VHH binders against q84jc2. Designs and how they scored, part 181

Target 1, 232 residues: q84jc2
Amino acid sequence: MSKMRNLVEEKFLEFYESWVIQLELYLHQLLIAHNNNTMSETELRHLISKLTTHHKAYYTAKWAAIREDVLAFFGSVWLNPLENACSWLTGWKPSMVFRMVDRLRKSRVVLVEAQVKKLEELRVKTKFDEQKIEREMERYQVAMADRKMVELARLGCHVGGESVMVVEAAVRGLSMGLEKMVKAADCVRLKTLKGILDILTPPQCVEFLAAAATFQVQLRRWGNRRHYVTHS
Key: E = the ipSAE of ESMFold2; O = the ipSAE of OpenDDE; V2 = 0.75 times the mean of E and O plus 0.25 times the DockQ between their complexes.

## First folded at step 10 (VHH)

Design gc1 (framework vhh_7z1x_3; at its last look DockQ between E and O 0.87; V2 from the best seeds 0.00; counts 0 for: unsure alone 64.0 < 65)
Fold by ESMFold2, look of step 10:
Structure gc1 (fold): chain B 232 residues (1-232), chain A 125 residues (1-125)
Amino acid sequence: as target 1 above (232 residues)
Amino acid sequence: QVQLVETGGGLVQPGGSLRLSCTASGFTFDDYAMNWVRQAPGKGLEWLSAISSSGGYTSYADSVKGRFTISRDNAKNTLYLQMNSLQPDDTAVYFCAKEIDLWSEEYTGSDFDYWGQGTQVTVSS
């Protein structure tokens, strides 16, 4: 865990702090909508659209940043240690969102049989896509084992002009492969989220999005307080 | 129909500046990251710069960092590239490119789904 920050890390930290502030504002709106049983379906769909746009904005920024430095997203300086410990390939694990759906089903949200069937189909597809990514990641095991060479290249280790150029080219090739795996994982995350929102009714979507945003905010708050652990 | 139209290219002296524009239509512009890519004569495509959907994050290839500035005006559906300190090696066709829809599409290894027709930039004495 290095305390060093590069330009990408400092710039994305600024972006992320602003993005989280806006997420907290949207969470407030979700909680109002959750507690207000008189909001129209149109109003709920508008709020849901704001949340989906906000999440898209995060990933468009992430994809721009990983083009410069994909390794910044492994053990990110803008996340606390608890947040980083919960990461799977630079983000939340797609299949884990179904735990949140299951918890909502056991407490407040009533799903009809058709929704349950569609959610199970989505869960199976999500697990399949995750396993495919994990198999592809295993094929890059040598590249991941050589992460120390990538860090040495970032520190500007100079052995010789031509030798450094060859090492730098190899590091760029490995980073591009890792970048593609991160992007594939992000697409599985977003497809899973979209699939859930398409299956749920607008009030159920608000409940789900509120629970998800609450968990993310609590994980950040409790991870920042050292000695606290979020319960799930 | 998605369309991306680049303008602002032309002939420029070494050390000069140009500002490229890319006008977008047929999609919700502010939902997507936008990129600039160039192709020099006889060479492959070179990614230059990206800007996030909100404009909140920008990134640059090392070859243009400090000289080029990407920006967007979501109210006008327009992407910009301010290019300063141009050199002969910057001679290329410049394309704007729309990032794929991360929300609805499976990643197939391609980052961009639509490209403009390109605008020629020539840097010559």
Scores: ipSAE 0.735, ipTM 0.901, lowest interface PAE 1.0, mean pLDDT 83
Fold by OpenDDE, look of step 10:
Structure gc1 (fold): chain B 232 residues (1-232), chain A 125 residues (1-125)
Amino acid sequence: as target 1 above (232 residues)
Amino acid sequence: QVQLVETGGGLVQPGGSLRLSCTASGFTFDDYAMNWVRQAPGKGLEWLSAISSSGGYTSYADSVKGRFTISRDNAKNTLYLQMNSLQPDDTAVYFCAKEIDLWSEEYTGSDFDYWGQGTQVTVSS
């Protein structure tokens, strides 16, 4: 159902809706490419490039928005509850994509031993990076219960002017930490994505990207049907 | 070589307007978000505004909301900042800053990897 939204939420919602529409268009192209053996490698690479650029564009917008209000992304109103439930630090969990790759391997995608080895190395690194970020997240979450925030909790709505300033400073500090953490997570996401794309052949990339985009789009559709979320 | 060159700064009276430009070269401009940052005398760096790679999303610091407008022309590799209702507190060196490469291996805490030399904006009666 509808929620009260701030300006950042409204703006990003509009952006995201447009972004998703474009993603669906690219998904269509990916599916065509996947089922069309007549496309040249150059054409496939071009399509892959468009998709990667599209994903990068999302994060340029996200990072811009985070600077204004990082907290908006921890309750992303532009996502349905299912999407939010599947989110890890305001986005998809990087290690999830390896499951997608594994599923591809069970299909017509044949990976050579060298690719498998590289993917495994990347998976290990990605897992390590995720854990590192999770530890940092835990640290920040605990830090949120510092004396200043406890003071806020104690005073509630009856906070004096001086106390308000102190609390605001604390919140700013926490937000800055969260921003950095989110950005770190995003970097791991994109690094992982890039890593996978660098390992796969163009046809394999197309299949992978199609699978990923399908998952994202379907997750949104499923969630919307279940929860009757309206973002317009 | 990445280069960012700010122009458009100057002296303006309170309530006046200025339009800053930042011309970018040495990288694919439309692949990166761009930012405006300023530094007032004796103060630290203050982020003002960001714009996504395509220009489809913009953000602003509270200090400049409603007064400043960020835009870009990717065909010209140029970033803009329209500054209206300028106040003495807006006196600062204004910098164009390139967002870091999102494909980077590790986020080190730095949001920007390249800066211009800055352009001086002075708001005074």
Scores: ipSAE 0.887, ipTM 0.957, lowest interface PAE 0.5, mean pLDDT 91
ESMFold2 (binder alone), look of step 10: mean pLDDT 79; pTM 0.794

Design gc2 (framework vhh_7z1x_3; at its last look DockQ between E and O 0.79; V2 from the best seeds 0.78)
Fold by OpenDDE, look of step 10:
Structure gc2 (fold): chain B 232 residues (1-232), chain A 125 residues (1-125)
Amino acid sequence: as target 1 above (232 residues)
Amino acid sequence: QVQLVETGGGLVQPGGSLRLSCTASGFTFDDYAMNWVRQAPGKGLEWLSAISSSGGYTSYADSVKGRFTISRDNAKNTLYLQMNSLQPDDTAVYFCAKEIDLWTEEYTGSDFDIWGQGTQVTVSS
């Protein structure tokens, strides 16, 4: 599925491809660490730090990009259709990670009662934050059908003059709103991630991060095979 | 103490070039995206450019695309803005701004948490 891309899409595609390659490398390290009981806590913490830094790096790039064109992220050409279908406000849905944590619990990972309680509190908070953002997003989506956008629709291909200026201003305003929503969502993502990592022990963190990275990488691979998507 | 200090501003003729620098201290510079923002007389703040933490991604406002180049040297904790083909409309105080901590609990609408004092750029014949 090849589409004409704008400059932001092209640049971010390139960035993202590189970022994913590095993620796969980290995934390998995580898997090794998970299967190797000889690694010290310090070593595990270092690996966790590298991964968290890598994730933060992604969002520094993303936030840079959305300032230029936030709309590019609502039709992310660097993602395949499956990845896009699984996206919530231009990324992974924060509450999804708790399912991964639950999977850990079903495995050999033993969570103490205090951890379980904290995770549950975090889950509730995350859900609340998601809903809040969704409500706000709905408001913006409805606002997109305001008088100015109707005017744009009416003008069609004969857009010109003062009306164009007005509509452009409206679109800018809407884009700014969308940018804020995306940023808010990203903050919830990262806060949730941090929260989980703060609750889990280093070995548990490694297992969690490995699971998350595996899911992300496999989703991409499967989606690419299914839809024959080429990104480069 | 967290601090950003801009340098490199000055008076330049139309068509001229300037290179701004922003030196960071008091925080882990390479963990954060950095931005350039300007404020012209009587106008609001205008975002110009951003660069990711590693420098692997850059973005620009339409107003400066093709003319300005953002870069960073993380080893020197320094952000740069190369400004070419300067125009009178580029006259403004230029600020470097640190992106907010991404681990923040809530997005309050503020994109930046640390600002420099700014450096004056004047483009005039």
Scores: ipSAE 0.885, ipTM 0.956, lowest interface PAE 0.5, mean pLDDT 91
Fold by ESMFold2, look of step 10:
Structure gc2 (fold): chain B 232 residues (1-232), chain A 125 residues (1-125)
Amino acid sequence: as target 1 above (232 residues)
Amino acid sequence: QVQLVETGGGLVQPGGSLRLSCTASGFTFDDYAMNWVRQAPGKGLEWLSAISSSGGYTSYADSVKGRFTISRDNAKNTLYLQMNSLQPDDTAVYFCAKEIDLWTEEYTGSDFDIWGQGTQVTVSS
């Protein structure tokens, strides 16, 4: 089992390293566009499209990896202390992204009333979706605690290969349930990101994407290790 | 018309090789992860392999790891599965499947929204 987790972890870290390098290149372009205001709306939309495609590509790779071993994304080996503060089902908690929007409103971004209303509606929808996932996670944890207790009792009464098979079946059941919850969480993350970008104007999207990329790059730089699972 | 068409199946001896192809039309192929899934006689669906949208990440079920290789050519809208060291247990109908659109869809527990018709692979002496 540890061989499979180590292999998926190593392979995904190699992918993630390349992905972050490209994100850093996009961050440079976002900062130029933000600071100089020299790009046309068409050029801004193209840059925004590159960023959204880059974020979507991360998740197609993540989903390929979690199908092989979702538990590779739940270990403390992959998270530094800073990342642990915002980790929720293998990534950033969707509702917390609105704190970044709120910070931008206080410093740089002026939103009209219609945008503020739409953002509040999106925040409510995002929290609703999160709560559905949290209820499912709670139900799953209760069911798994009961099954775990039964498996531990059986392990105490049994010797040999049948006890190993029962433990393996319990781990497989846990992995299948966790895969579904992680995928649901990832879809909420992407819908929330899309919703924010749809509400903001192209210059505002550039500022938001720059802040998000800066945050991700900083988490990598200040983490205890150079290799970690992203919370994108 | 959104469509996935598998080709390359057939009869092969144990230890032999086959290369499956899946040609996509009607959607932006390079935006999505693609997968291979098989169904053996009398059994349910078995996921085999996935490849990320750019091709930068691949994954495999334990049953085929080391023997099968997934790849894609985004310029040709084509997905591939190279199958080596085939055994009788690999006899099945093989399907390609498109992952759902993560950007626009609510997740309902289904990972794939478009399937091919399948191609038969038979491994026997």
Scores: ipSAE 0.679, ipTM 0.886, lowest interface PAE 1.2, mean pLDDT 82
ESMFold2 (binder alone), look of step 10: mean pLDDT 80; pTM 0.804

Design gc3 (framework vhh_7z1x_3; at its last look DockQ between E and O 0.76; V2 from the best seeds 0.78)
Fold by OpenDDE, look of step 10:
Structure gc3 (fold): chain B 232 residues (1-232), chain A 125 residues (1-125)
Amino acid sequence: as target 1 above (232 residues)
Amino acid sequence: QVQLVETGGGLVQPGGSLRLSCTASGFTFDDYAMNWVRQAPGKGLEWLSAISSSGGYTSYADSVKGRFTISRDNAKNTLYLQMNSLQPDDTAVYFCAKEVDLWTEEYTGSDFDYWGQGTQVTVSS
């Protein structure tokens, strides 16, 4: 249902809603392209480029937003509970896309041995990078329980002025760490995406992107129906 | 070669306004978020504002919220910062900074990969 939102949450919600609308439009184009064998490779590449640009645009906005309030993204009010439940460090889990690729392989998509090998290498690397970031996340989560934060917990709303300053400094430090972690995770997402797109042929890319976009859009729709989330 | 060139700085009285510009070249400007950062004398770098690649999202530091407005013209490869209600504490060198490439192999911890030379803003009576 409705939640009290801060300014960053409100702004990003508006942005995200618009972004999703555009994503749905691109999804439609991807589906058309996927079912249309008359599109040239150049046309397909153009469509792929538009989608990749759209995704990049999201992260440019996200990174702008997290600089103002990274904490907003750890309780993303612009997402429904299902979307949030499926989130890994404020976004989709990079290794998830390989499952999508595997599903494509079970369809009409035929990958040559060289592609399969490269995808496997990328998968291994992605998993490694995810684990590295998860370890860092654990470190930050533990660090949040430092003496300053414990002091905040002890004093509650009755913190004196000097103590408030100390706690605020600590929170800023933690936020900065979280920001770096989120950005690192986003980079793993994007390089994984790019890696996959570099391995796949244009028609395969279109099918992959269509599948990914479908999943994202449907996850949002399913979640909204289940939880009756209203963002407007 | 990436180049960022800031202009529009100068001397202004308290309460005054300035509009900074940053002209970008050497990269696809509309693919990247852009930032304004400043450095006051004897102080560290302070991030002020960011704008997404399309301009669809903007963010601000608390220190400048309500006073500064970031914008961009992608057709002109130009970033802007409208600064209103300037205060002496706003005296600093103001830098345009390009957000790092999102397709990087690894995030190194650096938020920006290119900077302008900066433009001096002095707020004084």
Scores: ipSAE 0.882, ipTM 0.955, lowest interface PAE 0.5, mean pLDDT 91
Fold by ESMFold2, look of step 10:
Structure gc3 (fold): chain B 232 residues (1-232), chain A 125 residues (1-125)
Amino acid sequence: as target 1 above (232 residues)
Amino acid sequence: QVQLVETGGGLVQPGGSLRLSCTASGFTFDDYAMNWVRQAPGKGLEWLSAISSSGGYTSYADSVKGRFTISRDNAKNTLYLQMNSLQPDDTAVYFCAKEVDLWTEEYTGSDFDYWGQGTQVTVSS
């Protein structure tokens, strides 16, 4: 591995571990708020704002890291194998978050007609945006394969260092395209999250954020625990 | 309205140091990543460094790694760039740039939505 890849992986691992610890602390606060009928709307909105800020902070760090090495985000060292296996373009798949909304709707959360209509509109938009990115990713993969084949054909006419330069140019092109795709996917993730929080009331937002944080923490804990148990 | 003002530029001998500041107003500074970008005479823009909204993550271009340090003071709405071991090739106008709002706006393919006026750094023999 190059020294540049080691630096990004090392630094983002440190960032991510700290970020997850803080998410767990916020989860405890969300669970208290979820179970407590005496919290004011102002207190709920303050907690929601802290979660919103925490999620935004993750992406500002991710985008800073991507500028140095987007490939580090495919099969990340800071995630366990289960977390990596659940990733869609370096993160959670936007359309999957509506499964969580559906479960909340079928439980103690009561949504009024206006909310249900807005959530369905958002679900359709989210799926449309998701599919758009998947089509662009497919087009990108085909274009990069074709570009590689042309460069490979030229390789048969060269001796030495030009072959290395062709490979380096192909890798740069791959990284640039992946960075843009990852950023586009992240924007769909954030817009979907924001859309849900804008439609839900503050108590409903707390319930949704608690469910989301619980899933993320459980996925991490289960993946880590299973690994250690099976090797002793 | 969003305003970014860079200060701290000037003349420096090779091997010297400077600290640039960028004072921000018109937005919630703590919510956004901030960046330094420079433009040498007759050259295009070169991205130098980024810092996450909390300051918890920093990144650097190869050209400045080990010599430049980005930092921020969210209480003062100020971004910094400590530049050490300056060389003539570092002569440029230095700009601070605000990252786009990932939360409320569509990604347009551009990473920065607001720029400062720039501050001149000149490293002369």
Scores: ipSAE 0.699, ipTM 0.885, lowest interface PAE 1.1, mean pLDDT 84
ESMFold2 (binder alone), look of step 10: mean pLDDT 79; pTM 0.797

Design gc4 (framework vhh_7z1x_3; at its last fold request DockQ between E and O 0.92; V2 from the best seeds 0.87)
Fold by OpenDDE, fold request of step 11:
Structure gc4 (fold): chain B 232 residues (1-232), chain A 125 residues (1-125)
Amino acid sequence: as target 1 above (232 residues)
Amino acid sequence: QVQLVETGGGLVQPGGSLRLSCTASGFTFDDYAMNWVRQAPGKGLEWLSAISSGGGYTSYADSVKGRFTISRDNAKNTLYLQMNSLQPDDTAVYFCAKEIDMWSEEYTGSDFDYWGQGTQVTVSS
């Protein structure tokens, strides 16, 4: 994690810490619901809705922050190194959630054939979308090393005047590209999540969301213990 | 069916204040982030401020930081922009913009799917 934080980093850190706390509360509710088979479908749907709303809130906040500084999310000082290591384009990799779906299949949850097929189709689509984004991401990253930038690098670390303008332009270009890619990735994330939730029954959704939230929270905890990082 | 209607614009002297409102209808307002964007005469669109769906996070362009405040009342389906210390350079048409549905849409390069008609803000002595 960076020792120096800018204003966006500080502001988002505060937001994220609060968001995670709320996530943990929802996780608790999900676990209760999962272990209590007496909850009505209406109640389950309401809980699912709260979780989805919570996730939407995160990404709307993220996009707001990105408009100020997208690069902040490539440092992500609000995450520990383990969380960062597991991040793909500033968040969870969309295809990863299918591992959690697989877990459902091995549990008491029985997926019907139609669900299995739809999930597989969604998985394939998700992978395709990920790869598309990755290719574009690489293009922007490589573009940073254009002729002018390479020349400046060759000349040394003394940058001023026109050199500063060149660097700033390059950084702006990269940032714009990164912003697009991050937003695209976020859309893939949420579409994937929605897709899964649309395929699953309410009880299955609760179990899935519980698994996902558990993984997220535990990853954070494990990372904090490993790297001696404290978070709210 | 989505509608965004901006109000509150007008003529104000330098150093003055205005409060813009944007009333939303035709969608679940509290599920979406909202933004303010302006367009000055002869210039392109300039993003000014964003507020997350729950209102828990706000952001601002450097040009308006410290002077403008974005807020929302989800119960009233209304977005606000408090503008203080207005300057002549703030003269523009101000738009509220709805962000795309990230649940259902692929990102095509546009953050917004609906705009209001705008409200004119003129800062002049």
Scores: ipSAE 0.916, ipTM 0.968, lowest interface PAE 0.4, mean pLDDT 93
Fold by ESMFold2, fold request of step 11:
Structure gc4 (fold): chain B 232 residues (1-232), chain A 125 residues (1-125)
Amino acid sequence: as target 1 above (232 residues)
Amino acid sequence: QVQLVETGGGLVQPGGSLRLSCTASGFTFDDYAMNWVRQAPGKGLEWLSAISSGGGYTSYADSVKGRFTISRDNAKNTLYLQMNSLQPDDTAVYFCAKEIDMWSEEYTGSDFDYWGQGTQVTVSS
């Protein structure tokens, strides 16, 4: 069925496509730095700073957009179905990022014992924060079911202005709760990313950021090729 | 330390326009989203508009959509609000607000960590 995009979806689609193009350009720089061992520590730190600034910019745009329409970020029109299927509360799952770190350790990144200990501490903290959010999401799902039952009871009674007001209040309450959970999840994502980058050395940060950007870009490209085939 | 200073408020006739400025210092301005919030007499705070760190995304409350335009100049560390078609119910103190540092802070339910002192906008004949 044809889907009518609202203004938030149209605006964020334009923003996101530009943001991903710039991420691809930064990925190219990360791969050059990875494959060419001539960059100074200062040059690596500048590149890392560009990537962290780019990620922060995404979230500031996201938070501006969710103030108008948080629901646009659940099943987003700017993401293909594969990207949407990989989402946890509108983004990557914080604990899953440690699987990227684990993969790098097994292939080529040598971590000293102090780094390993700090990463394990961060992994535990991240999982604790995730579980706290998942418990709040469970409470939200229960509240949503209860409010659906109230709406059903009132629709079975009469149609009127008071019924519309009750439904509107319930929708506002659900959206506000959902917005808070999305923001809490985003802060866990960014704090986890910061924690990893603080523990790793600049060359290790470049390796990690390259792997993360590669995964994101490839997930989008692979999902888009299937999407284009089914549309064309 | 972090400071936000609003200017450009004043008295304007209904249907008129006004441009607010907010000069920022004490933090890396272009790393954060910035917001405008107002408080009408005897009323609570009303969020009006947000702009992303690079200026690439803007959003507006329904009450001001189409009449107000948020913008920023990161080279000058300045946030702007262009306000057109002003009506008496736009009378309020207008504040600029800095979004929290999502990078370093646990989310506590508060979106803003620093506020300006506000500038008065009065729309009357």
Scores: ipSAE 0.782, ipTM 0.921, lowest interface PAE 0.9, mean pLDDT 86
ESMFold2, look of step 10: ipSAE 0.755; ipTM 0.909
ESMFold2 (binder alone), look of step 10: mean pLDDT 80; pTM 0.808
OpenDDE, look of step 10: ipSAE 0.899; ipTM 0.964
ESMFold2, fold request of step 11: ipSAE 0.767, 0.742; ipTM 0.918, 0.906
ESMFold2 (binder alone), fold request of step 11: mean pLDDT 81, 79, 80; pTM 0.814, 0.804, 0.812
OpenDDE, fold request of step 11: ipSAE 0.904, 0.910; ipTM 0.969, 0.968

Design gc5 (framework vhh_7z1x_3; at its last look DockQ between E and O 0.89; V2 from the best seeds 0.78)
Fold by OpenDDE, look of step 10:
Structure gc5 (fold): chain B 232 residues (1-232), chain A 125 residues (1-125)
Amino acid sequence: as target 1 above (232 residues)
Amino acid sequence: QVQLVETGGGLVQPGGSLRLSCTASGFTFDDYAMNWVRQAPGKGLEWLSAISSSGGYTSYADSVKGRFTISRDNAKNTLYLQMNSLQPDDTAVYFCAKEVDLWSEEYPGSDFDYWGQGTQVTVSS
């Protein structure tokens, strides 16, 4: 399961490992908050804020890294194969979180009718946004087989001079497109997350975030066990 | 009101060093990634470096890797760019740029929503 990593991959791997460690710490706090019911609403809101800030911080780092090499995120070496298989445009699929919310509803969480309605509206909007981005992504994926890239394929590694410049320009253009799509997807992710948190009460938010974090952490653990992935 | 103010620019000889600062106000500085961008005479904008909100991750353009270092002090709402081994080609106006709000409804198509006025860096013998 070992492969060569570029500098961006190495740097982001290090960052991500640290980020995940912190996520696990927050998960622990979320679980405590969820199970003990001793925290005030203010305290819960503070915890929620810390988690949302943590997630936002991830994307600030991601976007910084994407500026340098967006392609690194389409073969994320900091993720195991299971995590990568579950990825949509370099991250979690926004509409997936609604399944988590549905699970909450089947638990002790009671959503009022107004919340249910708002969640459904958000779900519809999220799906629409996902589809829009997918269509755009398809365009860029097809564009990768343009004349310039076909020329690269024809000439192989023996291209030089002006041809190299042309190909590089094409790759840059494609990368820029991919970057935009990834960023758009990230915006949908965060918008969806924020939307859900705005609809839920603080206790419900804590439960939701705990579920989401648990899923993320367990997915990583499961994947690592199955594929014997080591990132250290 | 968001405000970004760059300082530290000036004239320097080739091989010299400068440290740019960008003081931010009007927003929660530590919630946003920050960037340095420059514009040389007759050229377009060139992204140079980015730093995550916490400072835990930094990135650089190939043109400045190994020479420039981005950092931030969130307690001071200040972004920095240490520039070493400056070359004549580094002559440009350097801008501090705030990254867009990631909680926005839709990616606006631009990475930055606010810019400073810029500081002039001139590398010449």
Scores: ipSAE 0.877, ipTM 0.952, lowest interface PAE 0.5, mean pLDDT 91
Fold by ESMFold2, look of step 10:
Structure gc5 (fold): chain B 232 residues (1-232), chain A 125 residues (1-125)
Amino acid sequence: as target 1 above (232 residues)
Amino acid sequence: QVQLVETGGGLVQPGGSLRLSCTASGFTFDDYAMNWVRQAPGKGLEWLSAISSSGGYTSYADSVKGRFTISRDNAKNTLYLQMNSLQPDDTAVYFCAKEVDLWSEEYPGSDFDYWGQGTQVTVSS
């Protein structure tokens, strides 16, 4: 009845809830900055820096947690099912963030041609990096399946301590490979985010970060409402 | 220039306690996760513990869970390791290590980019 992974999951749930609360506070600051024409470029850059530091802090915690249990991040208990269904390798899919940029372009944000060119170059690079990771994950899964089949065939002739050690080694190998893939995906996420923020002006960055935080907060709130039903 | 300096090592009896410190300079300490790693005589490196940049998440290797506590004081640029219930098998050189910059353009293939020179912990009767 008790789960083997309750310590990592319990600890990261506590961290994630506090992290989202702080993200909501930053979202309020972003929305005020969006509506306030009197903020200096220095003030906007400071707020942008706070958001990027907040995102980096999430990943330092995630990487500490996956050292203990990377599998906890596949179907995370701290995320609702809607959040989990939107995950690509334990997080947001890097190329999909450009839909948010495109939405802002259709609204009030006007990008000059130099920005558009740089964003398209980044979009292509991001998709290339995603596809590279997806190919490596597919190859990894095939290699692990082949290794599992060989080890299972060997178990058909043996019983006892050797089979336990073989299973333990296979699980360790899978976890190590998944950890590396998750870290590679996280680096693409952070590189894409930084690339977008480097191309946009400070007011445009505030609008982008506000949209991103709004989406993340709304995804959590909407998913929680769908799952929080009362039974009479 | 990045510098990590460990202190607090020494000789203790089995069951004893020590508190290690690591003072950091040359980088923005509160932007990075920090780690403790040890190397016993004639053995390889063993990761012990990590703490997130804000201190909001801590993790431990099974070998030290429940006995060691990692913490940080970002105002003092200092990382700590409280070690309780020490055993002879804990005898090692203890290093603090800075996690790689997650904001970099590419995953570097290693977990840590800077290390201290270490502090010796010896547990014997």
Scores: ipSAE 0.596, ipTM 0.848, lowest interface PAE 1.7, mean pLDDT 82
ESMFold2 (binder alone), look of step 10: mean pLDDT 81; pTM 0.814

